# Designs tried in a protein design chat: VHH binders against Mitochondrial protein C2orf69 (C2orf69). Part 1

All scores and structures are predictions.

Target 1, 361 residues: Mitochondrial protein C2orf69 (C2orf69), of Homo sapiens (Human) (q8n8r5)
Amino acid sequence: SSCSQARTMNPGGSGGARCSLSAEVRRRQCLQLSTVPGADPQRSNELLLLAAAGEGLERQDLPGDPAKEEPQPPPQHHVLYFPGDVQNYHEIMTRHPENYQWENWSLENVATILAHRFPNSYIWVIKCSRMHLHKFSCYDNFVKSNMFGAPEHNTDFGAFKHLYMLLVNAFNLSQNSLSKKSLNVWNKDSIASNCRSSPSHTTNGCQGEKVRTCEKSDESAMSFYPPSLNDASFTLIGFSKGCVVLNQLLFELKEAKKDKNIDAFIKSIRTMYWLDGGHSGGSNTWVTYPEVLKEFAQTGIIVHTHVTPYQVRDPMRSWIGKEHKKFVQILGDLGMQVTSQIHFTKEAPSIENHFRVHEVF
Structure headers, positions and changes below count from the first letter of each chain, unless a header shows other numbers; Kabat numbers aren't used for antibody chains.
F, E and O are the ipSAE of ESMFold2-Fast, ESMFold2 and OpenDDE, as the mean of both directions, binder to target and target to binder. V2 is 0.75 times the mean of E and O plus 0.25 times the DockQ between their complexes.
Where letters were taken out, [cut] stands.
Atom coordinates printed by the task and the answers are left out, and those that the model quotes come from them; centres of patches stay.

## First folded at step 1 (VHH)

Design a13
Fold by ESMFold2, look of step 3:
Structure a13 (fold): chain B 361 residues (1-361), chain A 122 residues (1-122)
Amino acid sequence: as target 1 above (361 residues)
Amino acid sequence: QVQLQESGGGLVQPGSSLRLSCAASGFTFSKYDMHWVRQAPGKGPEWVSSISESGSYTNYATSVKGRFSISRDNPSKTLYLQMNSLRPEDSAVYYCAKDRYSFTTMSEFDYRGQGTQVTVSS
């Protein structure tokens, strides 16, 4: 529908009204990959891809050119986002009797926010594999978790390998899906028997002519660079419960670097954001082990932490704020580039401001 | 301040049914997910079942699925566990528990009651 500042008003803030596509149109802009295998082919995650403003241009092949020098596509930047509790696809959240209140923070809407924050980047949302009570995110494929998704971190679970293989498979699936005309996206892009049918010699069929079977598409009106790992760089973002994935990756750095492919992937990570991490339990919401943090500091990854009073000033969970401060202090003492900010410090702690960290980080 | 009081346990024969209740006070009951946890002598706590704050979603441990049913009545601030087809392995102290978010272990719940004993005869 029509964009107007009169339709969206901030009650008393200095923030401007936002002009955006409707939630229905935004959902249709995202490419949903419903079953992406990871390191174990029986362990999969759902992923959502949103290409931001400034998407790449697709390379074209010229017919009849037997030898050509093609320019390499520009290096790509990819943002990997791990959502927190209650976050799901917009359609599912609006049907949930409790989660509909938070529909503005659906996976699609957060992807849109991230696309504005990181222009010219591919935005990937990596959904947890299990939701307890349809509201608590459980990252079982990345970290040992109890029934409610609380983590038990260790050095050898395999989260780095799982993430790497998810990306390899997701890039391939998204490239195949985006190459189809109409772009009606399917999961498991292995159904098409296009442009290679058996009747080239007419064995037991009526159809004998396949003179155009070598052409994948006769239309090159759309220019688009598909996602590619070649010279790619990455930003990782965890929000709330999703921070458990980032934490598990830190625990694994020493062992994960022993694999040459995973070490190359680790070296392609430029920045990591912890957005208001939290879960129940008495400890281990932020990594505070010096040996783990020493390994992390050697990577040169830029670290940003953004927290709110909802997590770091909760008297019933007082370890979270203490651990956050210790995480930042240890990394700073180790010489790592770390930025830390507490948002909404003059407001009462609230779940609303917990989610609003996405708008201010 | 927060109080959870379990009741309805007892000594029963295998195959019997029992209904456990948990009376809650000192907090806004309808704003919290609720849980049943059990603990047999010499064993650690075992999660049994959970129910969302509105009652719309439930989950069960594999060992009790199909036999136990969790429910809640938010106006009366009461949590229930209907236990059918009881087995000797179900013998334990049963606790109700609350948590606003996920929890790490059963022994680290924010709040749980004093428990009610269920004994299924040998």
Scores: ipSAE 0.356, ipTM 0.735, lowest interface PAE 3.0, mean pLDDT 78
Fold by OpenDDE, look of step 3:
Structure a13 (fold): chain B 361 residues (1-361), chain A 122 residues (1-122)
Amino acid sequence: as target 1 above (361 residues)
Amino acid sequence: QVQLQESGGGLVQPGSSLRLSCAASGFTFSKYDMHWVRQAPGKGPEWVSSISESGSYTNYATSVKGRFSISRDNPSKTLYLQMNSLRPEDSAVYYCAKDRYSFTTMSEFDYRGQGTQVTVSS
């Protein structure tokens, strides 16, 4: 009677596959500021803010590594983007009977593209105040324009003053919004931790354990130092119709420098991008006045032009390409740091390539 | 070749109504925003109204807002301007105009017809 010892095979511990929580790429939420006044209460613009990626680094208090990288100072660089025609909020564009084809170039999507192009920067989209036929952007608060948004540039419209005050107000509004959200996230997490007091019934004895005074850990209030406009640097980007704002700023430079605050702001501008500039006017798509450009050359601002055949090789708008060439030439002759690139030169002129400049500049 | 032919103008009394028509040919009508402009004697051209490609969006000059209505029929390639409560100041040659490009507005309305005369007089 051979007692076959059934070796109880010990069931191997199922290594719980730690579901690697897919880093849900926290879709950086854009903050919409619906009505931001400039210098005049009657001049207001909508702004979209995409905050820099670095602010959301949860301090994983990994306990051990003493190289506490000093929290990198909050990003002090700001990209200001002026949209072109057709561009609007994604929801509006998808429902638009004509503009839906260009939904990939919505304000949110372009802000995201710019956030990749300019890492560790705040991205500001400054909307036009009016759209003709819900299609053509009119920057009436920055430049004198006709009904269609074609600019009439002058030296005293107050574009710099408007922009400066718009930024001052937008910064204040955004800080208040971000501070409120941070407080609400902290309050939700603190409430969730307290509920797990499972009533363990254990009966045992009275020993007077000293109430360890939970030292109030210093709420190191991460002083979100409001990005002071004073310590901020700026990149200005105009796309298509949005370039009319940049052009108007050039016309105002001489007068704008007379104001100490505006002069400080001008000195904080590091770079300007003209992305495939265009408007419905018959001239002055590019600024070619030597007196204006001489004032511009004194700023030390780095200039980049990125254009497509859609604008600069249009036979019916031949002035655009001529003016662009002249603009770049004059700036070069004045000793400015200027770059010029024509994209998609081997392709037929198209609106698609016009928008695609955002991907390649 | 782009052709725009305006019609429906005439001599009318103040407070009357007119309907202007513009027959379009030689281009894909449904891909262009369309406009009405007018020119009175001794005055420059004045924008009156615009309508988007689809007809979904319209704009009007302040001088005609609430009195005029722009519309379009893309299948027949026709643009319309209903003018109500006409005033002597509305007397002008009215022109139908198209944008040069489907994606751009004209600063100057280069593509216009011969126009139709509207005269508002007692």
Scores: ipSAE 0.793, ipTM 0.912, lowest interface PAE 0.6, mean pLDDT 86
Fold by ESMFold2-Fast, scan of step 4:
Structure a13 (fold): chain B 361 residues (1-361), chain A 122 residues (1-122)
Amino acid sequence: as target 1 above (361 residues)
Amino acid sequence: QVQLQESGGGLVQPGSSLRLSCAASGFTFSKYDMHWVRQAPGKGPEWVSSISESGSYTNYATSVKGRFSISRDNPSKTLYLQMNSLRPEDSAVYYCAKDRYSFTTMSEFDYRGQGTQVTVSS
């Protein structure tokens, strides 16, 4: 019996709806970071973190053992996820008169699916800075875009520098909230009503709200290490519109690697996943420029694409499927480790199956 | 046959108001986000405003925010744009458009109509 159907709520649900989750996934610490600045302090994103459960024995074997020296966190793997259109926090989606039907694909629910897929990794959901009509994700901090969030790629927008600094700042904020310094930890019931302001409006205000635990019970299960950039490795995942971030990062590789810190970060990326990428731009939905892809091929990053008929077999957006095939072909010809799969080919194209790619990749 | 029919344009003085209408047919109007786009002679098309399927969410270009108001009536399949405090810079042909996706250019709209001319004198 399968619990993978989106409507059963099992992949993203909590409580009674869960059918097959490991004890490690259920033990994760969850944090919401309301305003994480990038390199430009005016440009911030909201992040959701599910901290790695890890192998419990290894973590418990070492806590406090050399009490006279500060314990070093073990090497960590981090999954960075860029959401698509309509995706938001569960509370926002359930209140949306048009998007409530997609609540199973909320940021919290997708983070839970990713935690199951990557059981020993830290899961980071990087929310876009703006949503057009509370529906279309706009990654204004990562890519030049119009008012609708549609990308206009260039080689020097600063997406890599933004991502790198976003991670530095997010890791520092998370360490403070997961450490013995309780003053930097905010509980939902405490001060929130005194600081109801937009994240972008209050970058230096309402400091106590910058990091919040998702559940009160999560605070008592402190068997996790705080996030650490020391020897960290990364997997980057874009879903649907979120793939524009991955695409922009590819355009910037040649210029970005000139910065020593960014070059080191690029070398720490192991794998990149494109999950059903596409938008109605008419071009550049997938990266097909040989010069850009040659730079990408030099990185040694492992590439996975997972697509559905919703994106690649839509006659009104026929360029998407053609560009996807060209992306995979060029990278394969350049000797990159590339895997490509099309899902749900025996079912009618649907938004439901577009989201269900999360269950099968 | 998808069809969008704009109306309500005209020649007005600066500071005046106009209300544009767009009558939609040939598709399920209540299932599409709707948009207003304008184009002045010799200029590229400029997005003006958007409204969600239900009418619950609206967005406006910075140049018109606070002066223009978009609304829709799903039972009558009609989209509206109330334009207040009109300026010479608002002179353009106004088009309504439908789409379910994010845009990069005017060619990304599923469909737009014949347009209605707005001229703000001087």
Scores: ipSAE 0.201, ipTM 0.619, lowest interface PAE 4.0, mean pLDDT 79

## First folded at step 8 (VHH; from p07 with S102P Y111H)

Design w6
Fold by ESMFold2, look of step 8:
Formats: C-alpha cells, structure tokens, sequence
Structure w6 (fold): chain B 361 residues (1-361), chain A 122 residues (1-122)
C-alpha cells in the first residue's frame, strides 16, 4: 500500500481495469525480432509479432479429433503497424522519465489492441530505426528524413523493397524461432546459459541487438501457423509519425510495381489506415499531389483516415487539417473507397485522445 | 517576448575547451526541448545538439559526439554547451534555439538568439 505521487498528466478516463489477460502475460506472448534485414543487409528494423490464434479449427479446452492432425493452413491476413512518437517496448517506456505516462500505448499493448480489432490476423509492429531524444520516431530506412524525423518524400528511396524484404526475412525468422525440434543445435547447450532477462545498456536506436524471444509459458492446446507470404493479404496502419511510411509508399507506387515481386505484394494489400498522421516540418503531412494519388487510386486499396483535433485542429500546425481534407477529396474524386472520420470533436485537443484513436477506429 | 541570449564564445587554440551559455526568457523554458545550432561562413545552419525538456535525454551530431556536452538548468532558464577538444572545423557562430512545439507535438526550431562566435585557429 505504498503511496507514490507519480505525475499523472493524464486525468482522462481511468475507468476500471477491464482485462481478460494481464498486461504482463500479453507482453510475454509477443515475439521480438531484434535485427531483421531489409533491402540492404546493413539496414535493419526491429519487429514485434503477435501471432494469430488458430482457434477457428478446434476449441482449446475440448478434446481434439486425432484424425484432423495437420490441417491445411488457412489463408493468412497480416496487419503491419508503424508506430508514432514515444512508442517503444513496454520495458523501455516504463523506465523513461517522461514517456512512462504513455505506457499503455507501448508496442506490445498496441499489438494486443490490434489483435482484438483484427481477429484471426498476425499483428506486426515495425519499429523505426532511430529515435531523436528517445521521443521522436525517425523512419530513416523507409524515407529520407532530417534529424527530427521529418520526411522528404521521393519516388526512388526504396521503401517498398525494404518493407517487402523485411517481411520475407521476418517470416523466415519467425518460423525458425518457433521450431520445437530443428537441427538439434539449441536443445542442450542453451540450458546452461539461461535466458537473458535485462538489457545491460540502453542505446539510441536499438537496431544491433540479437533476436529477443519472449518465454511462452502457456503453450497447451494453442494452434499456431507460421507466417507465410503464400496467398497472404495485408492491412497497413500508420499512426502519427508512422504515417510517413505509408506516404512514402504512395510516392513509390509507379516505379515499385515494375518489380514483379513488389507488384505482387502491392496487389496483396487490401486496406490502408492513416491514424492521426502528423509531424513537424510545415507541410507534407498528407499526400496532396494529384499525380501520386492517381497512381494510388489504380490499386483499388480501401482507404481509411481517422483523425483527432490534436492533429487536424492545431493552430500551430494548421497545414495538417487542410492537407487531410485535400487528400480525402482528391482520392474521392478519383473514385477510391475512402472513409474519413474525425474523432473526439467535442473534447479538447489532447495527446490522450491522439492515442485513443486506437480504441475507436 | 521570446528572448535567447548566447554567450561564452571566443578565439581559442585547437584542443581547447569553451562553455557556451544561453539565457532564455519570455516562455516557459521547462516545457520545451532546446537545441544548439551553428553556422560557419558560406554554409547553411548545422544542427549540433538537442536536449529534452527535463534534461534527461540528449542527442549530438556525429561530428561533435564525445567532445561536446549539452545541459540545461531549468530553474535559471539557462542552456549550456560544454565544448571540449575543439577543432578548426568547429569555428562558427553558435545559436541556441527553442523548439517550436511543447512536449510531443513535433520538433522544429522556432527562435534563435543573436549567436556567439567561436573561432578555433592557429
């Protein structure tokens, strides 16, 4: 019954803790991939996977049918999430003197939210490669960025190829990491070394660390199919600063589809969500170039935009709201299916509601 | 009104140390990230270092990492740059800059002072 007056900058709704699974157990269910190479072996990102449950075939608490062993893997859907500023692994956020107040929006917790929103889907969090002041996410591997992570978009940076190669490598790594018996190289000698439990030293970017795997305590009755690109479909989600990745992908469409494998990947993307996009830099928060959007409209991808007053009604960043309206208008005029929603319009603009877009989109 | 006043520059030999100060007024200093930028003749502005509003985190340009140290004293509304092992290429006018945005709205320079000249020669 200790009383520590933490700085609660968030007086928002702290209504009763409703959780079917403790936050600690949920964080343990995530597979962390510390160094996933992309298009260039020197350019890697950290990824986090929350695997889809295979419950559609059999109930975990009922006797299974032995004759149904080795069922055909179902078609897979993958959700690719690009986080915004301050978001990091829960462990890092709780130790941060300022970011701890936003710990509910850690990479692991958002992955759990997304798993509920997109049932039967694999949830991938694709972390930025650099963070300025441990606050501002910088997507240097996807888009040309200044020191603060503000983007300079172009048609040939290579974001589509980087994303595609990240997925190829991440899918392979996740399969190898989940193999129970393979090569017999880890079984005996790993018992003596014990699992590493604590980071010995925090770094700015955290892109050179080994693959980190969470311990799976409750493996009984759970059915897991490894991620596979074969017949897979994708939803892409950018939140806040993460929207710069989605924007860069749009700039690259015309050139990127010339590659056979990348074109097939583009055709497997069903839906893209822009969640409350924003960054400094005075412009280019939303794509407003008609030639770029014309190429995007040819894809038939379903577009969702979800914004809050924090971004679109900020007098200090007035271009964001104007650009958002223009983005939606141009795509609508081009015949794309576009959903546009402004949330929390009767509440004061706040960082809290910025993050709460995850709960209402 | 926002005011930033840099001081502590001078003419020094290579390998020397200098400590720059920036006195801030006209805004709530503790609510903003702060930066040092420099500008040499004939070159555009170059970011040098940044520090978070509480002082807990810092970043440095590759060219100065390990030699320069940024700090702040929020009660006195003062930003500092300790410059060690100075090199001729560090010669520039150094400006402190207020971030345009309060916590988490982004990062962008807003206001600069008049600057203080640092010259490393001979």
Amino acid sequence: as target 1 above (361 residues)
Amino acid sequence: QVQLQESGGGLVQPGSSLRLSCAASGFTFSKYDMHWVRQAPGKGPEWVSSISESGSYTNYATSVKGRFSISRDNPSKTLYLQMNSLRPEDSAVYYCAKDRYPYLYGSEFDHRGQGTQVTVSS
Scores: ipSAE 0.547, ipTM 0.828, lowest interface PAE 1.8, mean pLDDT 80
Fold by OpenDDE, look of step 9:
Structure w6 (fold): chain B 361 residues (1-361), chain A 122 residues (1-122)
Amino acid sequence: as target 1 above (361 residues)
Amino acid sequence: QVQLQESGGGLVQPGSSLRLSCAASGFTFSKYDMHWVRQAPGKGPEWVSSISESGSYTNYATSVKGRFSISRDNPSKTLYLQMNSLRPEDSAVYYCAKDRYPYLYGSEFDHRGQGTQVTVSS
């Protein structure tokens, strides 16, 4: 009885190459602009800039058909983001004894999220000028606020003038910073070439090793075209407390249009996003004044509202959901392009879902 | 039920010091920012000071900055206000106030105590 030893062929473990997508997400360096002045020298904000990823258009040198009109540089689109409560620089949030749990929603991380949402756009984070208890954002330079950052909206605070001048100054500062970096890269490469190889004479005839042409790694000089305000288009985004800035801009529209420069800026605004707007005031989380919204309807700005149950279904703040509904309804009745979405409606209201609106809007 | 009980008020001379205490119960004290507010006769309520839930961050009204110090002891559920260099203008009923919301939106008060009278007079 010959016991045929069935050699159990051990199936070779196909080492699934975990493509470690080491996506070195090259952390696109954010430019921090400290103390950018607005309309008044005493009114300043910090801005964070994330530049558009230059399409490395490998211009395949297709033979030059001479008549290609120089493609007008695509109109530079700018996203302006107004952060909510808790949000700060990543380094500050990671060290914050209370806010560390929300570090994923740091200014740099949100700028990166927005850069994916808005490809080929400049992302500007406009930081509040004050934070109460290092967590409550107070946009004192845009809107009259109490000590806690609850807004008192009016028609004449100068939020548009402030924003316009912040952008003018920030654009100038960003250009100057980029030009200096480009000049410093050029000056470092010029010093290295003076290695005086002394000509030692020795004669021997060894054969022609092919000079490997060091392929100059084309350092794709991200051609930071200086942002021009005149040819720029804008998207405005307010998140949570940051929505108070957008609301104040609505109150000022009628007066702001009287200034030619500000009117041109208003006309350059294509879209506005309210992301889960909220503040601790007892009212006016959403603008519901028909006279204000009528002025807004004349702009042709596209409106998007993205909200969560955390704000619009809070029983302790029941006015927020009512005002939001009324805001969307009035804009619709005025013939505006308005969208409204409630996210996470099947989940319990949470601060986590409040922040997650950035991933899903 | 949320309860706040202020104590430590009294009649004192200008330049003196006083320490107020507020005993908190009926809620998770360590999850809420806490505040002191005061009301003088014939005046509206005035915010005095706030302290974050951890006690790591504090803020003060301009009128009391550099003279008053807010602190908290989360294990004992007690809020304090050290008042130094007292002035006649500091005369008021002082109230301990609880923030309405845990962690976020610390600008609304849902509860306050009965208050403690502070009178600064020569």
Scores: ipSAE 0.734, ipTM 0.895, lowest interface PAE 0.7, mean pLDDT 86

## First folded at step 10 (VHH; from w6 with Y105R)

Design y5
Fold by OpenDDE, look of step 11:
Structure y5 (fold): chain B 361 residues (1-361), chain A 122 residues (1-122)
Amino acid sequence: as target 1 above (361 residues)
Amino acid sequence: QVQLQESGGGLVQPGSSLRLSCAASGFTFSKYDMHWVRQAPGKGPEWVSSISESGSYTNYATSVKGRFSISRDNPSKTLYLQMNSLRPEDSAVYYCAKDRYPYLRGSEFDHRGQGTQVTVSS
C-alpha cells in the first residue's frame, strides 16, 4: 500500500507588481481666460490655455560651452481647438445629468490629449459663446447660426477678424497673468528672512571694511518675449460642431486676405484638422463649393480629415458622408496636401467612437 | 407613428395665465428634446421654448422669457407650457414639436401637432 505522498506544489504567489502608475501626471494647470474680446467688445469668447511643457523646467545652468550659438527659441507653435457639442469644463460635465458620461472629453482633458499629440506647443481651447440646452455648442461670434447652433455660412461675418483679435487679446492677457504669478512667488519668500539680529554687545573695534561686493544678481529678466503673433505658427483643430468655425474661415478666405494682418495670420497657419465634423443643419457640414476651396488651395495649408461612422455613415444625415467625400476629392483635385481617415470602421457607429477620434488622429 | 396632440388653448384677457399641454405618442419621448413653436396670423413660425430630454435644461425666446415656463413629464409623455402675464402679441397657434434626433445629434424639428389656438384680447 504505497502511500504516494502527493507533494502539494505550493503555487508561488506571483506578486503582480501593481505598477502603480502613480505617475502624478502633474495636471498642467490650464489658464482660464474669461471674456476675451475679439472683433468688437460685444463679441467675446472664453479661452483655456495649456502652456507648453518646456517653459516650467528651470534650465539648470549646466555650465554649457559658451560658444554654442543660443539656439533661436524654436518658433512657438500654437494649437487652436474648437470643441464640439457637450464638451465643457470637467466640473460642469461631472454634475451634468445628461453629459456626465462624457466627462473624459472635458476641455481640460482634451487639452491634455492635444498637448501629448503636439509636444512643445501651446494648446488653446476656444469655447463657444453659447450652448443651447447646455449641450449644443453655438459659435455665434464666428458664424451666423440659428438658435440651435446650425450654421449659415457666408463670406462677410468676420470670423477671421474675430479670431485674430481674440488671439491678440488672449496673448496679452496670458502674459500679464504669468508675469503676476512669477512676481507673487518671489515676494512670499523674501519676507521670511527676518534675521533677528540679536544685539550682541561685543565691543571690539576691528575696522575691516570687507567691501561686500554686492554681486549684481544678474536680473536675467526672463524676457518672456510676448509670443509675437508674427513669429507664431498655428494648427487649427475643429471637433464635431467646432468644425463650423473652420468652415466659416474657408468662406471668408478671399476677403480676409485683403487685410495685411489677417493675411499674415493666414500664412502662419500650417495645418488644419477636421475631426468628425457635424451639425444639425441639412447641408454644408463639409464645404464643397469649388470657388471657396480654390481660394483655400492657394494657402498651402495641410489638411487632415479624421472621421467616424457616427457622422459619415449616419442614415439620418446621409449628406455628411457625401459632402466629406466630395470635400476630400476637390482638395485632392486642386493639388492640396490632404489626408482622410475613417476610424472605427469595423465597429457600430457610436458617440463613444465619435469622441475617441481625439486619441487616434 | 409619431403623434403630438396640443391642448389648453383658448380666449383669455391680457395679464391672465394659461397652461398648454402636449400629449406625445409613437416614439421614446424621454430620448428627445421637445419644443414649443408658435405662429401668428400673417407671420412665420417663431420658436418659443425648448426643454432637454431629462427636463433639466430649458431655453426661451427673448419675447417670452420670465413669463413662460416649459416643463415635461417623461412617464406620462406630456410636454407643458405655462404662460403667465399674457399679452395680445402672444396670440398665435401654439405647436408642440419633437426634436429630429435623439440625444446629441443636434436640434431640429421634424414633427409637430395640429396646434392649439391662444387668443389674448380685452
Scores: ipSAE 0.851, ipTM 0.946, lowest interface PAE 0.6, mean pLDDT 87
Fold by ESMFold2, look of step 11:
Structure y5 (fold): chain B 361 residues (1-361), chain A 122 residues (1-122)
Amino acid sequence: as target 1 above (361 residues)
Amino acid sequence: QVQLQESGGGLVQPGSSLRLSCAASGFTFSKYDMHWVRQAPGKGPEWVSSISESGSYTNYATSVKGRFSISRDNPSKTLYLQMNSLRPEDSAVYYCAKDRYPYLRGSEFDHRGQGTQVTVSS
């Protein structure tokens, strides 16, 4: 619906109550992976996984014929999201004296927005490894960064290798966690059983009457095919500070293709979204080097840019708008499929509209 | 227009304490993160500590964590650095620095004061 998550903080009408309950369930249904190693075992990131509603149920309902060869699971699509400043788990944001006002843009809530935008896709939120002053995201494991998280891009940092290894390890860990979750704790959570006031225990109606709608809804929220790299495809999304990861990946494309596994991963990337990229540092908010962009253009990846006046019309950071225009221009001249939209152009620049790009891209 | 004036430095023995202050004017102090940086002769600048605009959150360089404490008083537009258990390697000119950007545009050093000398010797 058109009710922004921010409106559910107040006791509102009937619409506010529905959004509040749904947000609580979605936060609890996100699988949090608190320590996922990347290319260097000493470098880890936190990841959050959300499958689209009904994803696991649809896969388990596929008809199978025991008399023929077992059907293969459908190819998976994965959305990889790199958040911006202040974004954290909902619990942490609500306790932050400066960040609580943005709680509707928590990692869990954005994952939910993305699941609606990309149905039948696995949604992965890849959290930065460091936050300066508990509010500025710093992607130290992906790109050489100063102490404030402003990037210094190069061709050999290793962001592609780190991302690939994060995915390999996250996919394995999510399979182990889902088996453990289905075994005991998450299945027994009383919050998940209270969608229609009654859980329908083994004492009553266990063999498949339509009374089991609540249990079916429970099971669809907690079951799906495990993530797998086999025949998988990817969409990458950077928002705000998170765009530095996408930019670093572009710088590395030529060198990263030399590894056969990483080359296969690169070839599985269908689409990349830059959502309102911005940071300090005076430059390098958008990639404007023609040699880097020529290599990127050869991939055939579909490019989307979505920006707002908060970033591209900021007098204090005037390079951002200029660089964005140059990025789009060069890629278009190189023949890439590029869409570019500037949102909220008749409104004053605002942080609210910066975040609201998630609703309109 | 932006003015930052550091004070409170001096010559002290190892293990001593000092409290630095920085009086700010010419900008809306409460809208900016603030920083302490230091510079020894012949060395580049070294970040020491940062504090968020409300004062609610702080960060410290590894070399000073547990010994130094940053604070601010927004009504009086004053930034502080409490320096305990001082060591000879803490000797430097200490500068307070204003962040370049208000709220959520990233972080970057902007204006700094003239500095105050801290010298730690036996």
Scores: ipSAE 0.543, ipTM 0.813, lowest interface PAE 2.0, mean pLDDT 80

